Miniprotein binders against a7ua95r516to809. Designs and how they scored, part 78

Target 1, 294 residues: a7ua95r516to809
Amino acid sequence: ASLSLLSISDLVPDLQFIFFWMSNAIEILYFIQQKSPAYMQTIELMDDKAGSKESLLSATISANEEAMTILEEVIMYTFQQCVYYITKTLYVVLPGLLDCNPFGTEPSSEQCRRAAGVCVCAVCVMPEAVRRVVSVFQTTSDLLQQYQVHSEIQSQMFAYLFFFTNVSLFNQLIDKGPARGWFQRSRVLQIQASVKILLDWAKGAGHNHLAQKFFAKFCSTVTILASPPQQLSQMSWKALCAEHPSLKPVQLHRILTQYQLMAELGPLPIWQPSSEDEAYIYRTVDLLESFENH
Below, E stands for the ipSAE of ESMFold2; O stands for the ipSAE of OpenDDE; V2 stands for 0.75 times the mean of E and O plus 0.25 times the DockQ between their complexes.

## First folded at step 5 (miniprotein)

Design yb7 (at its last look DockQ between E and O 0.85; V2 from the best seeds 0.77)
Fold by ESMFold2, look of step 5:
Structure yb7 (fold): chain B 294 residues (1-294), chain A 85 residues (1-85)
Amino acid sequence: as target 1 above (294 residues)
Amino acid sequence: DTSEELRKRILELLIEALRLMAEAIRLALEGNPEEAEELLKRAIELMTEALDIARELGDPYLIEFAELLLEAVEKLIEYLERRLS
């Protein structure tokens, strides 16, 4: 039952329902915000025979405040439900990005290989693991547009989806990287290429700013690991912190440790943490990121 | 009932219908679509009563408010009935 719900396509009917209601709640909220002030003025023009005009004004204000509260809660709840369903599917497909080889010569889709003519498009040449992640993002984008969800809400949703993606990829790389060989140079370069394909999708979809902001920790990690030893060995701890402010001291220290092992470097004096950071490089509770932090 | 009392009654009906709608959405998404449909049918009754009173008064704001809510809930019921079929 639960495993059958991990595909984004299986969740489309539920997502359609959720987006429909979110959009309607927004429209009703907008109606109240735009029309209620003029309505209050029309109440002032009513004949006050029973002396109850002030009671009506008070009741109208109270009703509008309660209605807006209810609608805002519906919008928040529906947003959270969308995110829940989408991130469940995203969690399943994201690890494949760390294992894939984007430098393959074979088209990603068997259908593209068997078509009457050779299909040459970005989706067809995209590695299968990257395509699975892009499919989640693209389906989400298509649904948001289909239901005409306001662009600010669409941006907030992709901000969270990119945040979730960043945390998931970073945590898996740090936690499973040694056992999976993901810190090997050839592997880092493959990961870098796969991430670039994903970032290119985000740029083409109009989300470049959000992707740059919310992928920062994972991208910083890959950038450091992909750096040539000649370049990286000339950067001090403080310079690396300044270049990569998204990385906590324990995270930067772990990344540099793995880099030293793979590049066969001994400890470098310029990579020694500042005295302020020295105690923090051992805080294992700070090594992995929380999915709760936006 | 005075005109002011009728307008207050319309507002009370619409707010209660909104509470029912919000609960129904939660029930539907949490796997209780039959219970959700029951709440939405009650919400439609309240919104229809509110709309009838608002039209009798000729209050354009309350008419539009009730019409927007009723349209939204009717579409939600149609969706749930298709899912239950």
Scores: ipSAE 0.730, ipTM 0.937, lowest interface PAE 0.7, mean pLDDT 84
Fold by ESMFold2-Fast, scan of step 5:
Structure yb7 (fold): chain B 294 residues (1-294), chain A 85 residues (1-85)
Amino acid sequence: as target 1 above (294 residues)
Amino acid sequence: DTSEELRKRILELLIEALRLMAEAIRLALEGNPEEAEELLKRAIELMTEALDIARELGDPYLIEFAELLLEAVEKLIEYLERRLS
């Protein structure tokens, strides 16, 4: 926890300040929502001339509505800033996840401390690169709990972080994968194991539903690349698209084309799209995922 | 002034203070923490005036509202001062 906090603090100045600002805005908003109805009733019960009392009530309603609008804007702005700084930190650590080997990594004393009771090394195995990513998520969770941020806002935060992680990993794998050797079967299995560690963390943190939803594209990609070539070559294009609805036709075609290229190094069968399949694929032009859809 | 007019004045002061607080956080995060600190100091002046009037009126809602805002902004100034130094 201490190491995680120091790491994010170094890369993201004032993150604690932003969370504190957001927490204060939420508390003030909560005060208005909880206390203003009773105060309005108090005004209506005042011994006063009708015009003056009605004017005060109107002013109070207007002021409360304006205050809530200002506070909601502050909450949204600080939320967006937290997401910005946390994703900026994630962007630096995420590439390491695609290059690490969870099958050859020895557990550190830090990793072993995460197990309940007496820790055995096998229970705490996690590559350093994966630990850095998990550390960012854990620090975020810790800060949200420290400042007692409402569970709905916490869920929205992790939805955005998982979405960003998924898009970043997918785009890196598609753009850099061939040059880095990431499409090789042994590397794909390492990537799959590393991603499972992230998904297991999310499940333990209470975010399983969000992780399943927002990691779908990258998980589909890794699943395809880890599938036996013989199995993939026996499926129709329509069946492949139906099995992986999170992937756009052009994205699926790019993945399969690279997979076929790998198969050319051995006696494995090569997948062949039909003429109609090719026409469908070429109607789709967006290859990479956009952060702007976020 | 009537007590109703004074209560309206308190609301005007507190809303203006909230506007200053909202602008201050934007300035601080956009790289202008010195200007943000000045806005928060102005917000404290407005909140303090509002609290003084609320206490004289004995309005528990407006007193609590003003105290909550003042406590929040004082803590925010403390954080900004630590960051600037």
Scores: ipSAE 0.705, ipTM 0.924, lowest interface PAE 0.7, mean pLDDT 80
Fold by OpenDDE base, look of step 5:
Structure yb7 (fold): chain B 294 residues (1-294), chain A 85 residues (1-85)
Amino acid sequence: as target 1 above (294 residues)
Amino acid sequence: DTSEELRKRILELLIEALRLMAEAIRLALEGNPEEAEELLKRAIELMTEALDIARELGDPYLIEFAELLLEAVEKLIEYLERRLS
């Protein structure tokens, strides 16, 4: 099936299965962790008949360790499968976020219209491209809650999904932005508004800290590009580095160079990298973010 | 003591059942739900045997452990049956 036809709704049955097993494996693991120490103490208090107690204790320790190992492997496997399916869906919908005009009159979601006529809920007023991205995250959140997946696993899941989203959006913006006109101020303001809607959703969903952390690089890029030329031209390289520490020197240099070209500012000596950073601005291998660094 | 040996046997059965469950999950996700169901049926047999021995011994931890695994497998089978129907 072409990746273009895959919706999060199509994956819900598979995700339900995975989250079900993840939750059950966590529950069983938690049971062993909570109850096995008391059980071992009970064995220790048993009458010792010719070393049978020590043998049982050893067997119990080994069995508990093996059980926990198996369960941890199941949890990790199911986690990876969830990430795999969800990121495939994100891969399809994320490019639409960069092309979205959130200031346009887009029709409210058909689902809410059918239920309430005119729904003015936060999701219904979202631009379609933003709503599609939010729908992936919301569906993930709803499933995690439905199956009562442990909060730590939920946090790890959203951390990875936000990481993936940031890398994807950042790389697309840096690589394709100049050619697609995404560095134009009007387009940047649209992107900024779209990302704000996503961040506001994440805040409402209780993931504000994770969103701020993992979207920092993309947000920094958008913030720089959204800055008026009169303001940005007054900021030194060193000041920009300090204000946007999530950006590598090569990334900041690329952003500023493209901004300069787009805004027709000519060479700005104030944006010249420091002597310390000059060697790093030519490391093109570090320009795009890697998906492997998480 | 026969009691300690029985407890060891219960643990062996439960661990083997967990191995079968883990493999069944993999198989189901790889697109082999029928083979997964067969492993789960075997896991239920092992867990049932473990539970019966645990009940006879009156060991509350092993009873609870076996019951928890059985509940998980039963829910899984129910899910697979719904998906295959």
Scores: ipSAE 0.766, ipTM 0.937, lowest interface PAE 0.6, mean pLDDT 90
ESMFold2 (binder alone), look of step 5: mean pLDDT 84; pTM 0.813

Design yb8 (at its last look DockQ between E and O 0.79; V2 from the best seeds 0.74)
Fold by OpenDDE base, look of step 5:
Structure yb8 (fold): chain B 294 residues (1-294), chain A 85 residues (1-85)
Amino acid sequence: as target 1 above (294 residues)
Amino acid sequence: DTSRELRKRILELLIEALRLMAEALRLAREGNPEEAEELLKRAIELMTEALDIARELGDPYLIELAELLLEAVEKLIERLERELS
């Protein structure tokens, strides 16, 4: 099946199986972690009384370590499988977010259309492209909750998904943005509004800190591009670096150069990189974000 | 002496059962759910033996661990069977 036809709903059965297995492994691991220390103390007391050469304690420690290792491997494997499937669906729906016009009248979601009334829920009023992205995250959240996955694993999952989303959106914006007109202020404002809806969802879902952290680079880029020329032209390179520390010098330079071209601004000396950053602005290998750095 | 050896045996059985569970997951994900189910059935046998020995010894931790593992495997088998139907 072409990647283009894969929806998160199609993956739900597979994800349910994986999450079920993950949840069981976590529960067993948690039990061992909580109960094994006290048990080992009891075994130690038994060994001390028996004076026996073969330490039951040693065998118990070894078995406990092996059990935890096996369970951790299962958890990691299931985690990776979940991420693999979820990121595939994100890969398909994320480009739509950049082309989305959230200010247009788009029809309500199919689920809410079947209800006899106009649903005005936050999801139903979302633009379709935003709703598709949110649906991936919401489905993930619902599955994690359904299987009562430990909060730490949930946080790690969303951290990675937000990281992946940020890298994907940032790279697409930097690479294709000029050609697709995404650097035009009107388009940038649409992107900014779409991202705000996503961030508002993340906030409502309890992932505000993670979203702010992992979307920082994309948000910074959008913020710069959304800035009026009159305002942005008054900001020095150093000020922009300080305000947007998530951006590498090469990235900021690229953004400003494309902004300048789009806004038909002449060369702005105030945006010239510092002598310290001048060597870094030519590091084109650092322009796009890597998926491997997480 | 016999009690220590029995506890070691229980732990060995439970560890082997966990290995089988882990392998069953891989097999299921690789498209071999029937083979996965057979490994889970074998895991149940090992865990049941472990539980029986643990009950005879009256070791609360090993009883609870074996019961928890059995419950997990039973749920996994039930889920796998539903997917195969």
Scores: ipSAE 0.718, ipTM 0.923, lowest interface PAE 0.7, mean pLDDT 91
Fold by ESMFold2, look of step 5:
Structure yb8 (fold): chain B 294 residues (1-294), chain A 85 residues (1-85)
Amino acid sequence: as target 1 above (294 residues)
Amino acid sequence: DTSRELRKRILELLIEALRLMAEALRLAREGNPEEAEELLKRAIELMTEALDIARELGDPYLIELAELLLEAVEKLIERLERELS
């Protein structure tokens, strides 16, 4: 597969091939798991003949183990291939989500106008940047359903895609946010609205629990940044840690520092880290998240 | 007896065919689809032999397993050949 394929629609033929292999391997694995115990029981009930029952049972157990190993490796390999190509597409489209304005787009957008003669609400308009991310998720969902991929594997795949999305958005916000002006309140509210569209998609697709789990760090960050100063200034460091356990001390400290700069607040006594956290607020190794830790 | 030895042979044929299928996948993804097709055709030969023996024995589990594997590999070859054309 080529990394020059920037659109999810360009990847569909390759993904269809990979999902086809995966779904066939899953079907075979499921058959063995469900049927082999009863078959081994029928072997155990056969008339014993000079140890031939034991030899067949041993061969059947050995064959089962090897078959399941081979099939599990095929499933893992095809899963990794799918995730690799899909996340390469996500990597390209996710940065635009931080720059888009979901509030300023007119309701007369091409898709809104063609799909419906009347807009139901102010949020029926979707910026192109959000639409591109949703398209990756939706195309993935459609392919998984088309190939009848087992629901647990579908959940595992979206768990990883949401994890990847969270890491990518969080790292870019923390790393590039000051230079890009992303900590300005109006930008944070725009980012919050854009992420809400993704969360709504995940809920409608039956993945709400995965999205809640794996977007927690980025969502906590945006929630803090979007809080009015009158409300946030009343929350102590300890309270913020308790309400946002997904944020490490260095991450929370960085977020509050940026908030202070943008809200023109001086240092607040109640935002002083606890004694045990004070040693950790400067651990820059913990600031950005790794794509390798699910 | 010979019936149980034939069952062991069926299992050996099906496992080797599975190994060929897994290797064919890797070859296809590494840019060697013609070699992948060769391995899948060999896997079909093994699975067909296994199915013939299983039908002679009348072993419903081994018949169904061999049929499932053969159907899967035949579909994989059809898909692979479509991408080569």
Scores: ipSAE 0.730, ipTM 0.936, lowest interface PAE 0.7, mean pLDDT 85
Fold by ESMFold2-Fast, scan of step 5:
Structure yb8 (fold): chain B 294 residues (1-294), chain A 85 residues (1-85)
Amino acid sequence: as target 1 above (294 residues)
Amino acid sequence: DTSRELRKRILELLIEALRLMAEALRLAREGNPEEAEELLKRAIELMTEALDIARELGDPYLIELAELLLEAVEKLIERLERELS
């Protein structure tokens, strides 16, 4: 019952109400921004024998600033409410993305032979766990379009949602990955495929730049873990740092240690930290990402 | 100048109405939609007074602004009433 309360479908009426308020506040703010400068100039051009023109101008400036402050507070409040409910829903569905198999079950040779006229062994269907995540983003996009929310606010919302998703997935993988077996190569390839579906959705929705920016850390992690052992063993620590600048030394060290363990590469330190980074590979306070946007 | 004092009055009414709208949103989200509705009705009264004064003065900016705010608050109260049903 509590989990059902967090589904995106159950939250649509509340989100529609909040977006409706946001849209109305934005429309008023836009009107004032576009029309008030010309109006203020009109006041400046008035005759003023009694000195009342300066008083009216001051009152107009004051009222304009106050109106914009109130409207900006309404927009921020509604934005935060939407983000709160949407991220709460994402928090429930995101772990499934790390644990699903987008490749499905392998078709049997026998079944493929029985379809000999056309080799249709399976339909490529998005895994349910990935579909739940995509559904949250798609519903958000649909609501922003329905209420004609300005593109700048749409970008800010998806920037935050992608930031939240990146932090959630990265922290889950780093913290729980060893116990869950997520660092095993077959599991990493499944995670990579699932993330690709999510990134493809973002590109199709016009948010490719935001996705590249805010998923950088998780994408770097998955890219490293999905690298063939022969390729990764030939890369120096410095080369990996240069290719994956979003990863902190402690994060890169943890990822490589898990990779080395899972690939059974032995105890020898293949990826030796640079002398500059050696002091930082044990900074446990930097291991997990913060949900604070800094 | 009476017309300039009336323009200041319109601005005062519209700002008060915006404050009521902001508080109504907070109350509606905190589970007090009936109180929110009362604040929005008060905002309609203030905006209607502002629009009447603006039309009498023939100030096109203040007329457009008052009309926009009145339309917005009417839409918000209609939406809130649907939430109550």
Scores: ipSAE 0.733, ipTM 0.930, lowest interface PAE 0.6, mean pLDDT 83
ESMFold2 (binder alone), look of step 5: mean pLDDT 86; pTM 0.826

Design yb9 (at its last fold request DockQ between E and O 0.92; V2 from the best seeds 0.78)
Fold by ESMFold2-Fast, scan of step 5:
Structure yb9 (fold): chain B 294 residues (1-294), chain A 85 residues (1-85)
Amino acid sequence: as target 1 above (294 residues)
Amino acid sequence: DTSEELRKRILELLIEALRLMAEAIRLAREGNPEEAEELLKRAAELMTEAADIARELGDPYLIEFAELLLEAVEKLIERLERELS
């Protein structure tokens, strides 16, 4: 519909302006951080009148502290503006990633069983929905590079964008998955393949460590759901918790419940929660993830 | 004025220019780019004064700081003028 008209490309001029301000503020901040300590030492070593050197040193310390505070406010403001526009775009395009088919055709049950979580027999195509998500990340990367934003800020930007993406995808899968059919095995394998394309992009862009860290919850979820019934039935609750430490007990329990329903397995006792975790599997307040960075 | 008093004056000018820059970005994003440009032009005047004083003193740190900030402000003015046209 109108989604293609609201692409990341529509925001590029605004983002370019904001990144330009951010890069200028960062360069000034970096100058102060790198050069002012040596300058202050130079002042301390000066021969001077009584109180003159102390007064200049105090003024320099105060000015540096105030300058850094002002610059950090500018950097934070511009960073938050960029995050706002980029995540707003991501929020619109991310649901499409859960509905797309990177295989071009729906995998058969036999293909899924033989592939062990990834369909090796089919070359993954980058679906338009995945391309829209990748385009947001690629455009962000290009702008950060164009304006020579320091690597520390680049890492913080992608850490937040991956965090946001992970939370959005996880929450949508858990909340809307049953109604949308996303827990069906064929759909889970499609989701896994689509996510792999996104993670492969992140690795190619130099963000593999951040992607591994911030996509852990969603990756654990699709890995469990994509597991063959025979394999998953042999794993204890304790083993699953150890393999997937990013999942809270209530989240793991919900995922396994959905898996049992789709695989037409017997009652939940197959995956008995530990006595320590049993109280937490009913904490519905902990089911969905918060967008707050705790 | 002593060289120490002149160095303090430069620091005051640098801080005032940074405050003007911080206000300018907010104004530009809130739909007042013309007012933002006026603030940046005032910042450029302060930085030109700071750079001149710093060069006369021969203080390498303050010269570099003032020149860096002046360059940044001039780039921001040019960019904002481009956005306005």
Scores: ipSAE 0.746, ipTM 0.942, lowest interface PAE 0.5, mean pLDDT 83
Fold by OpenDDE base, look of step 5:
Structure yb9 (fold): chain B 294 residues (1-294), chain A 85 residues (1-85)
Amino acid sequence: as target 1 above (294 residues)
Amino acid sequence: DTSEELRKRILELLIEALRLMAEAIRLAREGNPEEAEELLKRAAELMTEAADIARELGDPYLIEFAELLLEAVEKLIERLERELS
């Protein structure tokens, strides 16, 4: 009940505080990493007064190591907190993406209407369900930029968020797709269009490579399901495996089996797994993706 | 040498201040912002002492280090005070 009311906007104050801490910790860590080597060299060049120099050098090394350890722990902690809050919000909004009809006339966002009339910006023309997902990512991006968080940390953040999004969407599609009718071609085309909007946003935000990498499994699934029966029925198991290497044999088999049922196709010998893959198609434990493998 | 001992003391103060800052972050996130603020104030005192000693020694690295930490803590205190307000 309470989770459904959580918007990313409600979390912004908490996220701002966490990002502030993270940014400061990164700045201090970067200072130590950049300046401490030169300082140690300076100590090494000091006149040796009865081993005092060696003692100071040792103390400086120890202090720098301890400082970096503390700062790394702070960065890791704050990173985890950010991920926790952001993924909690994503968990709420992601299911809407699968039910979204991007070809429908949905009203433009209320925010852009107030400022300049009919805003035709990319965000304003997005379906509401897509906009909600994009808003989470955009807010995250804006906060990371606002606090000047190091680019590596930004990349790690988006990598994890895209990973989480892919796992969530993939698992929902595989598990609930047949029952929800998401395997129907018309619905799949809607999903494909919605995902494309998200990917286009990611491209515009400078995260194209990460998005392509981490959405590969979901995109592959959608691509297969969006394929016309006449085209897909001509593709062998081996060809599909080669074209969609992100899919495990059990996952591909499940997708094809559900596709076959939905399209009312008879048994297709061409989709029969190879003898090598036959043992793996029954590994139901590998069907859904785990959130722990990242 | 008194100067080397002072440099060690500065480093000790800065490390202790960092420990306090790290604990303050946890406390703030656990819902104890007042305790977090107190730790940050204590950290600022240690950093101020460190900065003063560093300035007296004329050690540029330790001055910059102490001043950077002090600026960070002051910003953190200011931010936390805004949230408590």
Scores: ipSAE 0.708, ipTM 0.920, lowest interface PAE 0.7, mean pLDDT 90
Fold by ESMFold2, fold request of step 9:
Structure yb9 (fold): chain B 294 residues (1-294), chain A 85 residues (1-85)
Amino acid sequence: as target 1 above (294 residues)
Amino acid sequence: DTSEELRKRILELLIEALRLMAEAIRLAREGNPEEAEELLKRAAELMTEAADIARELGDPYLIEFAELLLEAVEKLIERLERELS
């Protein structure tokens, strides 16, 4: 099992190659966007000895439009290539977050903790499963900075990576949670602690707003599951929907069903869906999230 | 007007070179890095011709455009040759 785990460090040379192409395309695109308007005005002021200025202006417009289209396609292609390789490594390491016990965590490197003195290396202190995920995000961030990728593209990349992370964790929890015992309260509290460490990393890395937005479904799920039974039992279905708008009715119903079973709150339904939602609580096609829409 | 026709020629050279550059990244990622290098070297030839014409005309925008593209393509060739060696 551990031998099948792929490391992001093995993919760095390929990612460096792809980011290098992306950064060159971005630089050229930026040049055209910034300089072409003034150039076209310069053409309008040229001497027109044979009436060729309108033909040159038209050719310049067409060339700029084609150049920008080509460069945008290169940027999109290289973006998709980066995302493909990075998400392959995320897919391998993300399940470990659900099995992790962060409360018994030891530093991952004895030399790191000794060298740091009172200043502790954040990666070395993290539980190993969290560290593996953070390492993927941190390596991605380092590469984006190394190649001076524009901040808007960096934000788009982390938006997708956080979206992918949310979908992967949510789907595995819903799909495998009963068999793996992940809905038991002690396990949920461990998962909650592991996710908090990841969210703290995202905040320190300047991605707090993206993480809050794209982890909402998984975080809502864990928040509900971690709630004390006395508090959760007193909340209505309508109140839970209002507090957790990221959850579809079938998802909320499944989470509450598992919660009631694990907390041993008896067989009688505690949370009664509204009439509007009753049509949707058994739509199993809507239970798991798609990786294609974010 | 010869000046305006030369400017159109520069633009045509630069766009053709950009198309070669875009195809080269796909070839490199599809397992054809030798073909990718060939296309980049051809793009560099077109960009060099475009830069020479632009400098003779004294068109600052077209000079900067051609030189930026040539610098980018030469860096891409150097990077690809290092990986092929």
Scores: ipSAE 0.770, ipTM 0.947, lowest interface PAE 0.6, mean pLDDT 86
ESMFold2, look of step 5: ipSAE 0.765; ipTM 0.950
ESMFold2 (binder alone), look of step 5: mean pLDDT 86; pTM 0.839
ESMFold2, fold request of step 9: ipSAE 0.765, 0.752; ipTM 0.948, 0.945
ESMFold2 (binder alone), fold request of step 9: mean pLDDT 87, 87, 87; pTM 0.851, 0.849, 0.847
OpenDDE base, fold request of step 9: ipSAE 0.677, 0.690, 0.698; ipTM 0.912, 0.917, 0.920

## First folded at step 6 (miniprotein)

Design ac1
Fold by ESMFold2-Fast, scan of step 6:
Structure ac1 (fold): chain B 294 residues (1-294), chain A 87 residues (1-87)
Amino acid sequence: as target 1 above (294 residues)
Amino acid sequence: SEELRKRILELLIEILRLMAELLRLAREGKTVEVRVEYDGRTYRIRIRRDPETGEVRIEVEGDPYLIEFAELLLEAVEKLIERLERE
């Protein structure tokens, strides 16, 4: 019961400062990019027979390039710091998403007390574990909106957060899933429903395209695990690879092996890899995803 | 809003202008200290000349994240001032 890491709420003051300075640096960079050509053109139009015009133009260009370089470094640094602290918080809350039940309805304690210990009302409530993840994304969105960060930077931020979430969930499921029972059908359906809540949030926030792109691997994984045995047994290895191009051969093979064990189907269906894929199935280094690959 | 973006830009320009002015004063042998308040928190920026070497030093006291950002901005301002003084 020891404290692990700060909640997103505890980080808000620090994140506000970082977002404030990142936004300011972006605005100044954009201002320089938009206004510098006009200033340089004004210098170029100056009638200077003494030759000082060329020196002034050169100095102005050099100063603008130096300022832009430093601002770009500031933007990169503040972006990396935001990503670091937000993903550190996500890493702590994400495993809970794999272990919660979104199909459960939880009555409020207040409603139960009002009914004299008998629950007369059941409220459909987002599981706390899912809410914690959504809160991290929502807080990030709120801060980006509060400081009016350019939409391109917002997209890059959520692209990375979705990438990180996908890798974290995939690695947790593949690595710890067998021991935790997460490959059992009831658990897989719960995981699928929890992921749907995250994807619905992303769609509502205007990030549907990014969510579809960066959650592809984990979505493919839960789609396979939730598929009826009749459907999977009728598909060839080539067809499965074509349906799930985000999965590496070793990853697909591991998922199918776990599916077979949990589904208790009787004789194992035979999915034979292509000769080109056979070598990759034995490359264990490709089983878990790297946080450095983007 | 458009007004908020303009205000943020004006604040950043004012900060850069203030730092440039403080750096010039420090080169004249003055120690200058400015307090910056944001979201109820106070940050201190001190600019001083080393009496032995004549080198100008900039010290920022406050949030670590803001310190790194301020150091990068001060490098840009310092280079711009040196360029302007060369003219």
Scores: ipSAE 0.005, ipTM 0.265, lowest interface PAE 10.3, mean pLDDT 70

